# VH-VL binders against q0atu2, part 11

Target 1, 119 residues: q0atu2
Amino acid sequence: MLDKKARIRTSREYRNVFEKGKRLSGRFLIIYYVENALDNNRFGFITNKKIGMAVIRNRIKRQLRAIVREYQGQVKNKHDIVLVARAGIGKSSFEGMEKDYIAIMKKAGLFARNANKID
Short names: E, the ipSAE of ESMFold2; O, the ipSAE of OpenDDE; V2, 0.75 times the mean of E and O plus 0.25 times the DockQ between their complexes.

## First folded at step 21 (VH-VL)

Design dac4 (framework fv_daclizumab; at its last look DockQ between E and O 0.79; V2 from the best seeds 0.00; counts 0 for: pae E 6.4 > 2)
Fold by OpenDDE, look of step 21:
Structure dac4 (fold): chain C 119 residues (1-119), chain A 122 residues (1-122), chain B 106 residues (1-106)
Amino acid sequence: as target 1 above (119 residues)
Amino acid sequence: QVQLVQSGAEVKKPGSSVKVSCKASGYTFTRYYMHWVRQAPGQGLEWIGEINPNSGNTNYNQKFKDKATITADESTNTAYMELSSLRSEDTAVYYCARDLYWGSYYEYFDYWGQGTLVTVSS
Amino acid sequence: DIQMTQSPSTLSASVGDRVTITCSASSSVDYMHWYQQKPGKAPKLLIYDASNRATGVPARFSGSGSGTEFTLTISSLQPDDFATYYCQQYDSDPYTFGQGTKVEVK
């Protein structure tokens, strides 16, 4: 479970990321990211009905939070990052999701130079 | 009603630069990404890049990273694309297109400009 | 990059004909869109997310498919439908289009 301070919680915070951030699309995820004025990163998660029933959407959110938490220490600091789950993610494995996350985060240049847990 | 109106046709010499404009109206300009797409004569469509007009953040097709520069002016609701070091191969119709992204959870080009022909010839 | 291949490149048909255009992706995609383009005009969104008709699109247009194979179908071709059609994927950067299918009068 991500710390409260590591979460984007309000609509205003989400809107800020969408309006001011940069977007990159992966197979299962779209990320929106923008620098913040804090000393920590914050993560947001968005799912929709295209993914599946509520139980599936909740599972996906839990899995994404787990992935983000695992690699949190390796992400460049001072960023707000929103993960939007794409429709196909409901049929993906956890490993597939993780792979996609890593790929898209690398492409965004959001991992620290000394990151050592990135496959 | 949403409209994207582009600047007029351009005729340029090799090595020169051209800047095409796309003026948006009928919607909140800063809320939607703007894209540029190229179509060479008798050919298909190629995605060039996109911009968030609110932040100025851009993403480019790697093929055009050294060719195109995309900008936006929110004060005039106008997106721009500058092409540098023009060659004959850059002769094409260039389109701006609006992208629906967040909120609706649909991502596609729902509105297009009328296109701008850029002709590069010696 | 994901390559999109349409078939056929050119299709000759008559009014009233059933027309089928296929789009094959080099890798599996979840988001496929179709556009219609007439000579001298900008592309127009026709089908989004594989099977949804855009606003104002007649019911004779339909889309289907998943994975690497997608299809655009016109159940009964009308005079207004002679145009070039393009598929487009939105799964990965860069966004890519098929080479186009020109539907012309037989």
Scores: ipSAE 0.067, ipTM 0.758, lowest interface PAE 3.6, mean pLDDT 90
Fold by ESMFold2, look of step 21:
Structure dac4 (fold): chain C 119 residues (1-119), chain A 122 residues (1-122), chain B 106 residues (1-106)
Amino acid sequence: as target 1 above (119 residues)
Amino acid sequence: QVQLVQSGAEVKKPGSSVKVSCKASGYTFTRYYMHWVRQAPGQGLEWIGEINPNSGNTNYNQKFKDKATITADESTNTAYMELSSLRSEDTAVYYCARDLYWGSYYEYFDYWGQGTLVTVSS
Amino acid sequence: DIQMTQSPSTLSASVGDRVTITCSASSSVDYMHWYQQKPGKAPKLLIYDASNRATGVPARFSGSGSGTEFTLTISSLQPDDFATYYCQQYDSDPYTFGQGTKVEVK
């Protein structure tokens, strides 16, 4: 689970990322990201009812948090990053989400170090 | 009630520049990305790029990175696209189009401007 | 880039005909839309996310498909339906369109 300091918590924090940030789309995810004034990164996660029932949305959110935690040491500091789950994510595997996340983060230039190679 | 009204047709010489405007009304301009799409005579549609009108952040189709510059003016609810170093193959109708963001259900172009014909001739 | 290929490029049909247009993607697409364009006019959103009709779109228009293969169907062609139809992927930039399918009077 991500530490509380690494979470985007308030509607104002989310709005800032959407209003000021850049966006990039992947197959299952969209990321929005902006520099922050902190020493650390913060992550937010959006799932909506279009994805499916609450149990599906909660599973997706847990999987995304796990993926972010796995790679957080490779992410350039001082960014607020919101991951938006796209409607098609319900058909993805954990590995599919992970691959998509890595590709988007590389495309955004947000990895300070190369991500581990994956199939 | 949503409207996107574009500037009028332009006739330009090769090597010159043109700036097309797209004035938005009937919605909160800064909450929606604005896109530009072109259509050469008798041809299909090509996506040029997008702008977040709040921040000015842009993202371009690589094909158009050295051709198009997209800007927005929050105070007038107007998006702009400038085309530089015009050539005859840049002759096309250029459309602005709105998409929805903020993690909404719908990611598509729901409203389009009427189009601006840019003709490049010597 | 994800390429979108439509078939056919041109289709001749009569009022009352069932019209089917296909769109193939070069890789799997989850966000696919259909637009209608009449001469001298801007495109209009017709179908979003493969199968959902936009507001005000008549029930004779339907979309289906997933992955790489998608279909737009007009169940009974009306005079207002003679137009060019474009599919579009919104999965990743550049957000590409099919080359278009012109539906014209037979």
Scores: ipSAE 0.047, ipTM 0.698, lowest interface PAE 6.4, mean pLDDT 87
ESMFold2 (binder alone), look of step 21: mean pLDDT 91; pTM 0.927

Design rec29 (framework fv_recibokibart; at its last look DockQ between E and O 0.70; V2 from the best seeds 0.00; counts 0 for: pae E 4.5 > 2)
Fold by OpenDDE, look of step 21:
Structure rec29 (fold): chain C 119 residues (1-119), chain A 122 residues (1-122), chain B 108 residues (1-108)
Amino acid sequence: as target 1 above (119 residues)
Amino acid sequence: QVQLVQSGAEVKKPGASVKVSCKASGYTFTRYYMHWAKQAPGQGLEWIGEINPNSGNTNYNQKFQGRVTMTRDTSISTAYMELSRLRSDDTAVYYCARDLYYGSYYEYFDYWGQGTLVTVSS
Amino acid sequence: QIVLTQSPGTLSLSPGERATLSCRASQSVDSSYLHWYQQKPGQAPRLWIYGASSRATGIPDRFSGSGSGTDFTLTISRLEPEDFATYYCQQYDSDPYTFGQGTKLEIK
């Protein structure tokens, strides 16, 4: 589980990312990202009701948090990053979700170079 | 009512640059991404890129990367698309189009400008 | 990128007839991100169907969208004179946005 300090928690924090950040769309995820003034990264997660019932949305959030945590140490510092789940994510496997995350994060240039864990 | 009004037709020589404007009204300019699309004569549509009018952040189609620059002036709710190093195949109608802001479940263009014809010829 | 292929290229019909327009994707597209636009000569495209099957505001119920995976369809149950135009499908299931080449619906 992500540390509290590594989570975007307030509406204001989310709004800041949406209004000031960049966005990139993957197959299953849209990421919004902006530099912050902190020494750590913060992650937020958003799911839409159209993705499915609460149990499904919660599952997806748990999966996304797991993915983010796994690669957290390889993400460039000082970023607020919001992951928005797209409609197709409910039908995706965990591996597919992970692959999409990696791809979009790479495209955004948010991973450090030569990160061995990123494959 | 939402309106996107684009600048008039342009005639340019190869190698020149063109800057098309898109003035928005009837909504909060900074709350919607602005997109640009290209439509060559008698052809379909091609996505050029997008800009966040609030931050000025942009994402471009790789095909246009290096030649396109999208900007905005929030004081007059106007978006701009500049295309440089023009060539004949840049001849097309260029459209601005509005998209929703906060990672909408649906991503589509609900309002369009009237289009700007850019002709590139020697 | 995902290539959308529309068929037929041109469809000639008379008012009152049924029109069926096809949009085929080179790879699977989530229906939520498949849209249709209508365009008339000298005009900008207009949002027509979104999410494969939802009519945009003000669109008559004679228009319907369906499909999933790689095959999508726009159907006009009974053509009206104002329906003759070019229709484009569009996706953003995969970056970048891409459009079909369009189907021109013309009056016979």
Scores: ipSAE 0.025, ipTM 0.734, lowest interface PAE 4.1, mean pLDDT 90
Fold by ESMFold2, look of step 21:
Formats: sequence, structure tokens, C-alpha cells
Structure rec29 (fold): chain C 119 residues (1-119), chain A 122 residues (1-122), chain B 108 residues (1-108)
Amino acid sequence: as target 1 above (119 residues)
Amino acid sequence: QVQLVQSGAEVKKPGASVKVSCKASGYTFTRYYMHWAKQAPGQGLEWIGEINPNSGNTNYNQKFQGRVTMTRDTSISTAYMELSRLRSDDTAVYYCARDLYYGSYYEYFDYWGQGTLVTVSS
Amino acid sequence: QIVLTQSPGTLSLSPGERATLSCRASQSVDSSYLHWYQQKPGQAPRLWIYGASSRATGIPDRFSGSGSGTDFTLTISRLEPEDFATYYCQQYDSDPYTFGQGTKLEIK
């Protein structure tokens, strides 16, 4: 349920991230990321058919989108980020995927400190 | 058709640096990560690190951090690994190895260079 | 890091015999990330078995791989003269990627 402008949509956009970006591998995920020229972040998701049947792959994609949405406010802006599911992800829990995502994003330096609201 | 051809053997003194090259052919050089590995005499293999040959971005094994530099020249499809402040236990054969195409389901090294012997002797 | 320990270090057998090579990981490795390479003297390693059990292209069916978790096995059902080499297991599960120390399969 990411906003339409926060989605990586085309093959060329995905290719740009893979070829121009940095890569970090976790236990269940690989992230590829690169700065973009937009005022926002964009996210893409890849789930290979060998991971499992469509219902399994769709569940994994939904879970990854939920994780990304939960932490999107902490992500430094102006990045295109592609999450690639690794072969072992079908055996992961939601919490396992979440921990993996957090660790990778921290290692990438993509989390930013939010300003506190003063009331 | 895919081929990785490495530079020739080197003999170095302790404290020197060595730069090993790996020339790629038979594929689009910029679309596959390149890795480097060390094999000391009579020993197994040890992963040194990786480079994205398009962007030049690297990720090194912490054991080699601070002494290794990986670079490339895309105009001649060549990757380089430089190891500085050499010591006798750096004597080894060094290999370049290609990762699979990005986004592949499996992850392994599908093609290897022939290896470059580096001997560090006083 | 994940340490891969292979056993035995050296295995001396004759052609026609069955060989069993073990690879034990210090922590669990998903089988999709566990691979085997063959290396002959003076040559680069060659991918042999990937994903614990899948043979690389052109690898004869006398080679089989199995295992999960921390315990993985490479089996050669009937040794041929060309099979005598050193075999390495390798994990691509976590950085730094690591190899076992090798099992040298030598002819008696």
C-alpha cells in the first residue's frame, strides 16, 4: 500500500538501481539502493518464482511492503531501493524479515534521525 | 565464452604493495559483481571482497579492511585488487570470480580467473 | 562469521569405491546457500554442487549432495580416476562468505 509515486515501476528503473546502486545482503533479503533525483523515496520488490507458489510469493510481498511502510518515516529521502527476496525467505517469519530489513538498512546508513515536534 | 584472465605471478618484499588485474570477456562486464579470494599454499579459500564494476562500490571482508583496495576500468573490462603492507602470510594465489547475474535465485561464483601467485619474501 | 569444517581432511580411496565428504557449519546455513567446488592442482575452483544438492552443468550423476542446517554431505557413488581432487564447501548465507578448509580426495 505504498503511494504510487513511491513505487519503482519500469524495467529501466529497476535496472538503474541494480547497475548504479550499492548492494547489501542479509539472511533473507538483498537490498539494492541508489540516490534518485526526486523529492521522495521509491521502493521495488522482487520475489523469484522458485521461492514458492503464487500464494506464498504474494504473502511474502505483502509482508515486505508492510515492513517497508512501518519504517518509511526513518528512511533518508531521495533513494530508490529494491528489496530482493533470497532463496531462504520462504522459511522466514515476519519478525525474521523485519529484523533483517532493519539490520540491512542500518548498515546501509539509510535510516535518518527524525526531528522532534515541539508543542 | 566467459573468460577471466588474470595478470602474471609477482614476487614482492615485505611492506610493499601488489596490484592484481582480472580482464573479463564474453559478457557485459558492468552487469555482474566481481569477487576476489585468497588461497594460501596448502590452504583453503578465503573471500576478500566484492566490487560493483559499474559504480565502483565495494564491500570488503573485515579481515582485509584497510589493506585492500578494489577498483576497475570499464573501458577495458578489467577489475583490480591491490593489497598493501604485504607480509609473508600474504603469500597466496589470488582469484577473481564472477557472481551470478543480479536478482538470480541462486548465489554462487560461476566463473573464476586462472589465479595469480603472489610471493612475499624477504 | 560462519565457520565451515570439512572432514576428513584427506580421504584415500581407489577407483570404484564410494566417497563421503562432510561439511559442518558453526551455525545454521540455508541449503540454498551451501555450495561445493572441485579444485585440481594448478587450477581454479569449479562449481560442482549448488544449493546443497543440485549438480552444476555437466557434472555426472554419481555426485550427489544432501544436508540442511549445520550438516552437509557430498557423496560420490563410484569413484572414477578424474574425481580425485580437493572439494570445498562454501556458504553464501552471510557476509563474510566462507569456505571450508577442503577435503583432499586422493588415489591409493
Scores: ipSAE 0.314, ipTM 0.785, lowest interface PAE 4.5, mean pLDDT 89
ESMFold2 (binder alone), look of step 21: mean pLDDT 93; pTM 0.942

## First folded at step 22 (VH-VL; framework fv_recibokibart)

Design rec30 (at its last look DockQ between E and O 0.67; V2 from the best seeds 0.00; counts 0 for: pae E 3.7 > 2)
Fold by OpenDDE, look of step 22:
Structure rec30 (fold): chain C 119 residues (1-119), chain A 122 residues (1-122), chain B 108 residues (1-108)
Amino acid sequence: as target 1 above (119 residues)
Amino acid sequence: QVQLVQSGAEVKKPGASVKVSCKASGYTFTRYYMHWAKQAPGQGLEWIGEINPNSGNTNYNQKFQGRVTMTRDTSISTAYMELSRLRSDDTAVYYCARDLYYGSYYEYFDYWGQGTLVTVSS
Amino acid sequence: QIVLTQSPGTLSLSPGERATLSCRASQSVDSNYLHWYQQKPGQAPRLWIYGASSRATGIPDRFSGSGSGTDFTLTISRLEPEDFATYYCQQYDSEPYTFGQGTKLEIK
C-alpha cells in the first residue's frame, strides 16, 4: 500500500489539485496534476458511484493504487496527482488500466525520461 | 441562469490576430473549464482547446498549437481566445462552451456562447 | 484522433415520422462520453443527449440515444416541426475532443 505521506487525503488537498492543476483525459482515467512543495509525490483516487457498486469501486481503487505503486519511483518528484476513474474502467482489465495510466502519465510528462518500466 | 456572452463579429486581414471574449454569468466562473470550438461556414464543429479559469492552465488541440492562446480574467468572469497569424480558413464562428467542474464524472458542453463570427479576408 | 462519422448527411422527413441518426466512431468510445448536440441555423449548439442515452434538461422524451463501442444512435420517435435541425455527435473520450460532421434533419 502507498505510504500515508504519498496519499492525498483531505478535501482541501483534492480541491487544490483540481483548481490549480492540469487535466488530461485517458480512456479509463482522468488525471489532475500539480506541483507541490514537498519532497514526495502524493496520489489521490476518485471512483464515482456510477462506475459500479461499492465492491467494484473498491476493487478499482485497489487496482489503481497497485499501478501507482508499481510506477511510483518513475514519476517526477514534487507532484500531487489525482486519478479519476472513468465509467469504462469497471469493465477494463488490470492490464488495460495499467496501459492507460502509463499512456496518460507519459502524455502529461510525469514520467522521468530514464524510466525503464513504462514501455 | 447560466449565460455565456461573446464579443461581436470581427473582420481581420490575413496575418493579423483576433481576440474573442466570452463573459460568463450565473455560475462560479472559476469552477468550470471553458472550451472553445470552431465552426467554419456550413461545416461541423472543431474543438480548439480548454482553459481552467481558476489556474489558467490550458490544453490545446494540436492543430491550433502555436497560434491559439486562451486566457481569462476572473475579476470579470471572462474567458478569451486569441488566434494569431490568421488565414482565410480561419473564417468561422467561434464558440465558447462551458464544461463541468473539476472531477466530474461526465464531461460535456452544457452551455454555449452565442458565437462570434470571425472573417479573414484580404 | 477519434473520428466520428455521422449518417446520413441529410435526412428528409415529415412531421410525425421516425428519425434515426447514426454516429460511428473510428475506435471504441466510452458511452458515458458520447454526446449529441442540436443546432439550428444562426444559433449555437445545444446539449441534447449526454452519455449516449441521457436526455439533457428539457429535452422531450421522444428523443432517445443508444449505442456503445463504435456505434451510436439518436432516435426521434415522432418528429415535431421544431425538431428539424442539425445534430452533431461528440466524443469526450480522448483529446482532441471531436465532433461528427453532423446530420441535417430537414423537412420533406
Scores: ipSAE 0.288, ipTM 0.821, lowest interface PAE 2.1, mean pLDDT 91
Fold by ESMFold2, look of step 22:
Structure rec30 (fold): chain C 119 residues (1-119), chain A 122 residues (1-122), chain B 108 residues (1-108)
Amino acid sequence: as target 1 above (119 residues)
Amino acid sequence: QVQLVQSGAEVKKPGASVKVSCKASGYTFTRYYMHWAKQAPGQGLEWIGEINPNSGNTNYNQKFQGRVTMTRDTSISTAYMELSRLRSDDTAVYYCARDLYYGSYYEYFDYWGQGTLVTVSS
Amino acid sequence: QIVLTQSPGTLSLSPGERATLSCRASQSVDSNYLHWYQQKPGQAPRLWIYGASSRATGIPDRFSGSGSGTDFTLTISRLEPEDFATYYCQQYDSEPYTFGQGTKLEIK
């Protein structure tokens, strides 16, 4: 799963991203992102209770974590990134969430492939 | 009590610039995005853009890109919108509006300023 | 950009009557991001209905909203004198965020 050092863990860390960062909205997701002082990226996930029952919210979070894990090697380093599920995410498929994530991350300029990472 | 108080009406010539202020009170200014909207006389509303008042980061409606600049002064809880190269169809009432707290399930404008009439006439 | 078209442009009714205001979107809008605002002359807009069907704080239960996809409706079951105003639908689903052109509800 996502490495412990790649997780935004505390309320203060989340607030920092919301208050200092940039925001981009997709169809199912909003991302907030800010440069950090680390050598790595960190990811956080938020699902509002109104999205659905805890089982549904936890399934969505697991799906989002899986998507982030799959593409994390393509993300530019030194960013804290919080994914906020929009209300419409309950109507999305896994593929829909994945396409939305890719589109947002490209629009944010957060996706890059580096020659130093080809191995 | 949340309140947004805007600067007074302005009359400008074509080609000039105008800077409208929006002073916030009754909440933590830096924790809510501020938006701006335009309402031409007798017409509906048009979204101009948003600013994160803590970082100063902005996101503009493409129709206004290049002519609008949003700023803020956190020490006096005030947001600003400057519109440059004014033309006659910029005559409108301009509103500031507060977004909901980030992470809210809904996304809407919960509090509005009283509006600022900007008249562009030669 | 999502265009919201409201119908009718003007609706002339008497107190006590039922009003039905329509908002049609050029493409599907998630109901959670379709909102209604009331505006009286010389005043700022005020949030009235959010998420297509939820009343804002202090809004009487004679106001109801419904709809999904591209078709949304604001209904006032029994008009009161204070209800005569212009109503705007608004979408917060996709940038740029857009408003309808308004329906003016006027006293007959």
Scores: ipSAE 0.377, ipTM 0.803, lowest interface PAE 3.7, mean pLDDT 90
ESMFold2 (binder alone), look of step 22: mean pLDDT 93; pTM 0.942

Design rec31 (at its last look DockQ between E and O 0.05; V2 from the best seeds 0.00; counts 0 for: pae E 7.2 > 2, placed apart)
Fold by ESMFold2, look of step 22:
Structure rec31 (fold): chain C 119 residues (1-119), chain A 122 residues (1-122), chain B 108 residues (1-108)
Amino acid sequence: as target 1 above (119 residues)
Amino acid sequence: QVQLVQSGAEVKKPGASVKVSCKASGYTFTRYYMHWAKQAPGQGLEWIGEINPNSGNTEYNQKFQGRVTMTRDTSISTAYMELSRLRSDDTAVYYCARDLYYGSYYEYFDYWGQGTLVTVSS
Amino acid sequence: QIVLTQSPGTLSLSPGERATLSCRASQSVDSSYLHWYQQKPGQAPRLWIYGASSRATGIPDRFSGSGSGTDFTLTISRLEPEDFATYYCQQYDSDPYTFGQGTKLEIK
């Protein structure tokens, strides 16, 4: 699980990212991201009801949180980042989500140079 | 009722620039991405790029990168697309199209402008 | 980028006939982001089918979509005169977002 200070928690915080941030789409994920005024990153996760039942949505959120936690040391600081699950994510493996996350974060320029676990 | 009304047809010579406008009404302009697409005469559609009208952030199809600039004026709910260094194969109808409400499960272009014909000829 | 290839380029049929329009992707497309648009001459495209199989609001039930992976189809069970138009498939799965070149469905 991510530390509490590294989570986007309120509707206002989410709305700020959606309204002011940039959007990039991957195969399974969409990210919205914006610079914040903090000394750290914050992450949010959205899985809508069309993805599946609550148990499926909770599994996907848990998997995405695990991926973000694994790579959080590689992410450039001072960003609020919302991960939105795309419709087909329920058919994806953990590895598929992980590869997609890496690709879109690299495209967004959000990974720090020389980050481990990225080729 | 959602409407996207584009500026009128233009005739330009090679090497010039054109700026097409798209005025939105019937919805909150800043809450939906705006896209632009090209349709050459008798041809299919080609995505040019997108803009977040709230932030002004853009993403362009690589094919148009360096020649296209998308902007907006939120005070009049209007998006703009400027295409520079025009050449004859830029002759086309250019459309603006609204993306869904952000964070939506499905993403598709639900409303389109009427199109703007740009003709590039000597 | 994902190339969408539609076939046939032109389909000439009479009202009452069944039409089948194909869209093939150069790589797999999540069906949730495969869409179909109808366009008549001098008009903007209109959303027709979204997510491969869901009809947009007001679209007659004679239209159906199907497919997954790289192969998608739009079927019109019984053609009406107003159905003759050009149909485009579109993917919103990966940037750049792309359209097929269109299938023109014409009366003959």
Scores: ipSAE 0.034, ipTM 0.696, lowest interface PAE 7.2, mean pLDDT 87
Fold by OpenDDE, look of step 22:
Structure rec31 (fold): chain C 119 residues (1-119), chain A 122 residues (1-122), chain B 108 residues (1-108)
Amino acid sequence: as target 1 above (119 residues)
Amino acid sequence: QVQLVQSGAEVKKPGASVKVSCKASGYTFTRYYMHWAKQAPGQGLEWIGEINPNSGNTEYNQKFQGRVTMTRDTSISTAYMELSRLRSDDTAVYYCARDLYYGSYYEYFDYWGQGTLVTVSS
Amino acid sequence: QIVLTQSPGTLSLSPGERATLSCRASQSVDSSYLHWYQQKPGQAPRLWIYGASSRATGIPDRFSGSGSGTDFTLTISRLEPEDFATYYCQQYDSDPYTFGQGTKLEIK
């Protein structure tokens, strides 16, 4: 799991990201991102019934957390980022999911200049 | 207003089956998942499983796997939970509960049936 | 499965007092997937707090939820007679859905 400091924890924090942040849509993911006043990034994960049954939703959540954790060190600091899984993600492979994450994060300009594992 | 009305109390013998119904009203039945929970006398709540009323897809707690079957009749907005091979420890109040998600962000059980007491005794 | 342990099992207080109910998870739970329900004898559970900190419709503001990770709290700032009931926490972060064993808030 992500460090507690790297996680969005409260409903208020989620609302802040959704209301004030920017939105970008990928094939399998929608990201909302906004600058925070912290020294670190925080991540949130949203899966809902559109994805499928509970076992699928939970699998996707775990996979997204794994992806975010893998690339966490390459993301620009001082951002709150919420990942919302789209309905089609349930049929995607982990690699496809990862590719989509990288693509959308690049589009958002959230990767640091010295990122190594994104190309 | 949203309402979930369950069938009446049941008394069964060990080895028998029981089928509890949950009739939904006040909302579009097929747009919300339906869950079932068990509460033994004087104890807490236990999740049994969920059903997507639109597709009929189900997912069960492994503890009940093989003995529970959830179905629905969309024409009358009714969900069913059948529990087979009943035993004494199946004696409990069973609840249906609607699963709502608020926007894209939260999901919870916002409405509950009144509960159905199932008593299993020899 | 994620085990939710609530404490105390029974909480005896008087109207007007502050109540603090704890729900501890065996592993980290996303706040969005942690909820609280109130149940009175002979009645079905009722949604009380969702997403760890959001009050359900019609829930008085004397109720508040907080916490993240493995530690969650339901707080009642000033108890009213109608608040005495059993409170359950519930998670759906991991399969299966699980509930805490409940905290019975009874009148002293």
Scores: ipSAE 0.206, ipTM 0.800, lowest interface PAE 2.5, mean pLDDT 91
ESMFold2 (binder alone), look of step 22: mean pLDDT 92; pTM 0.938

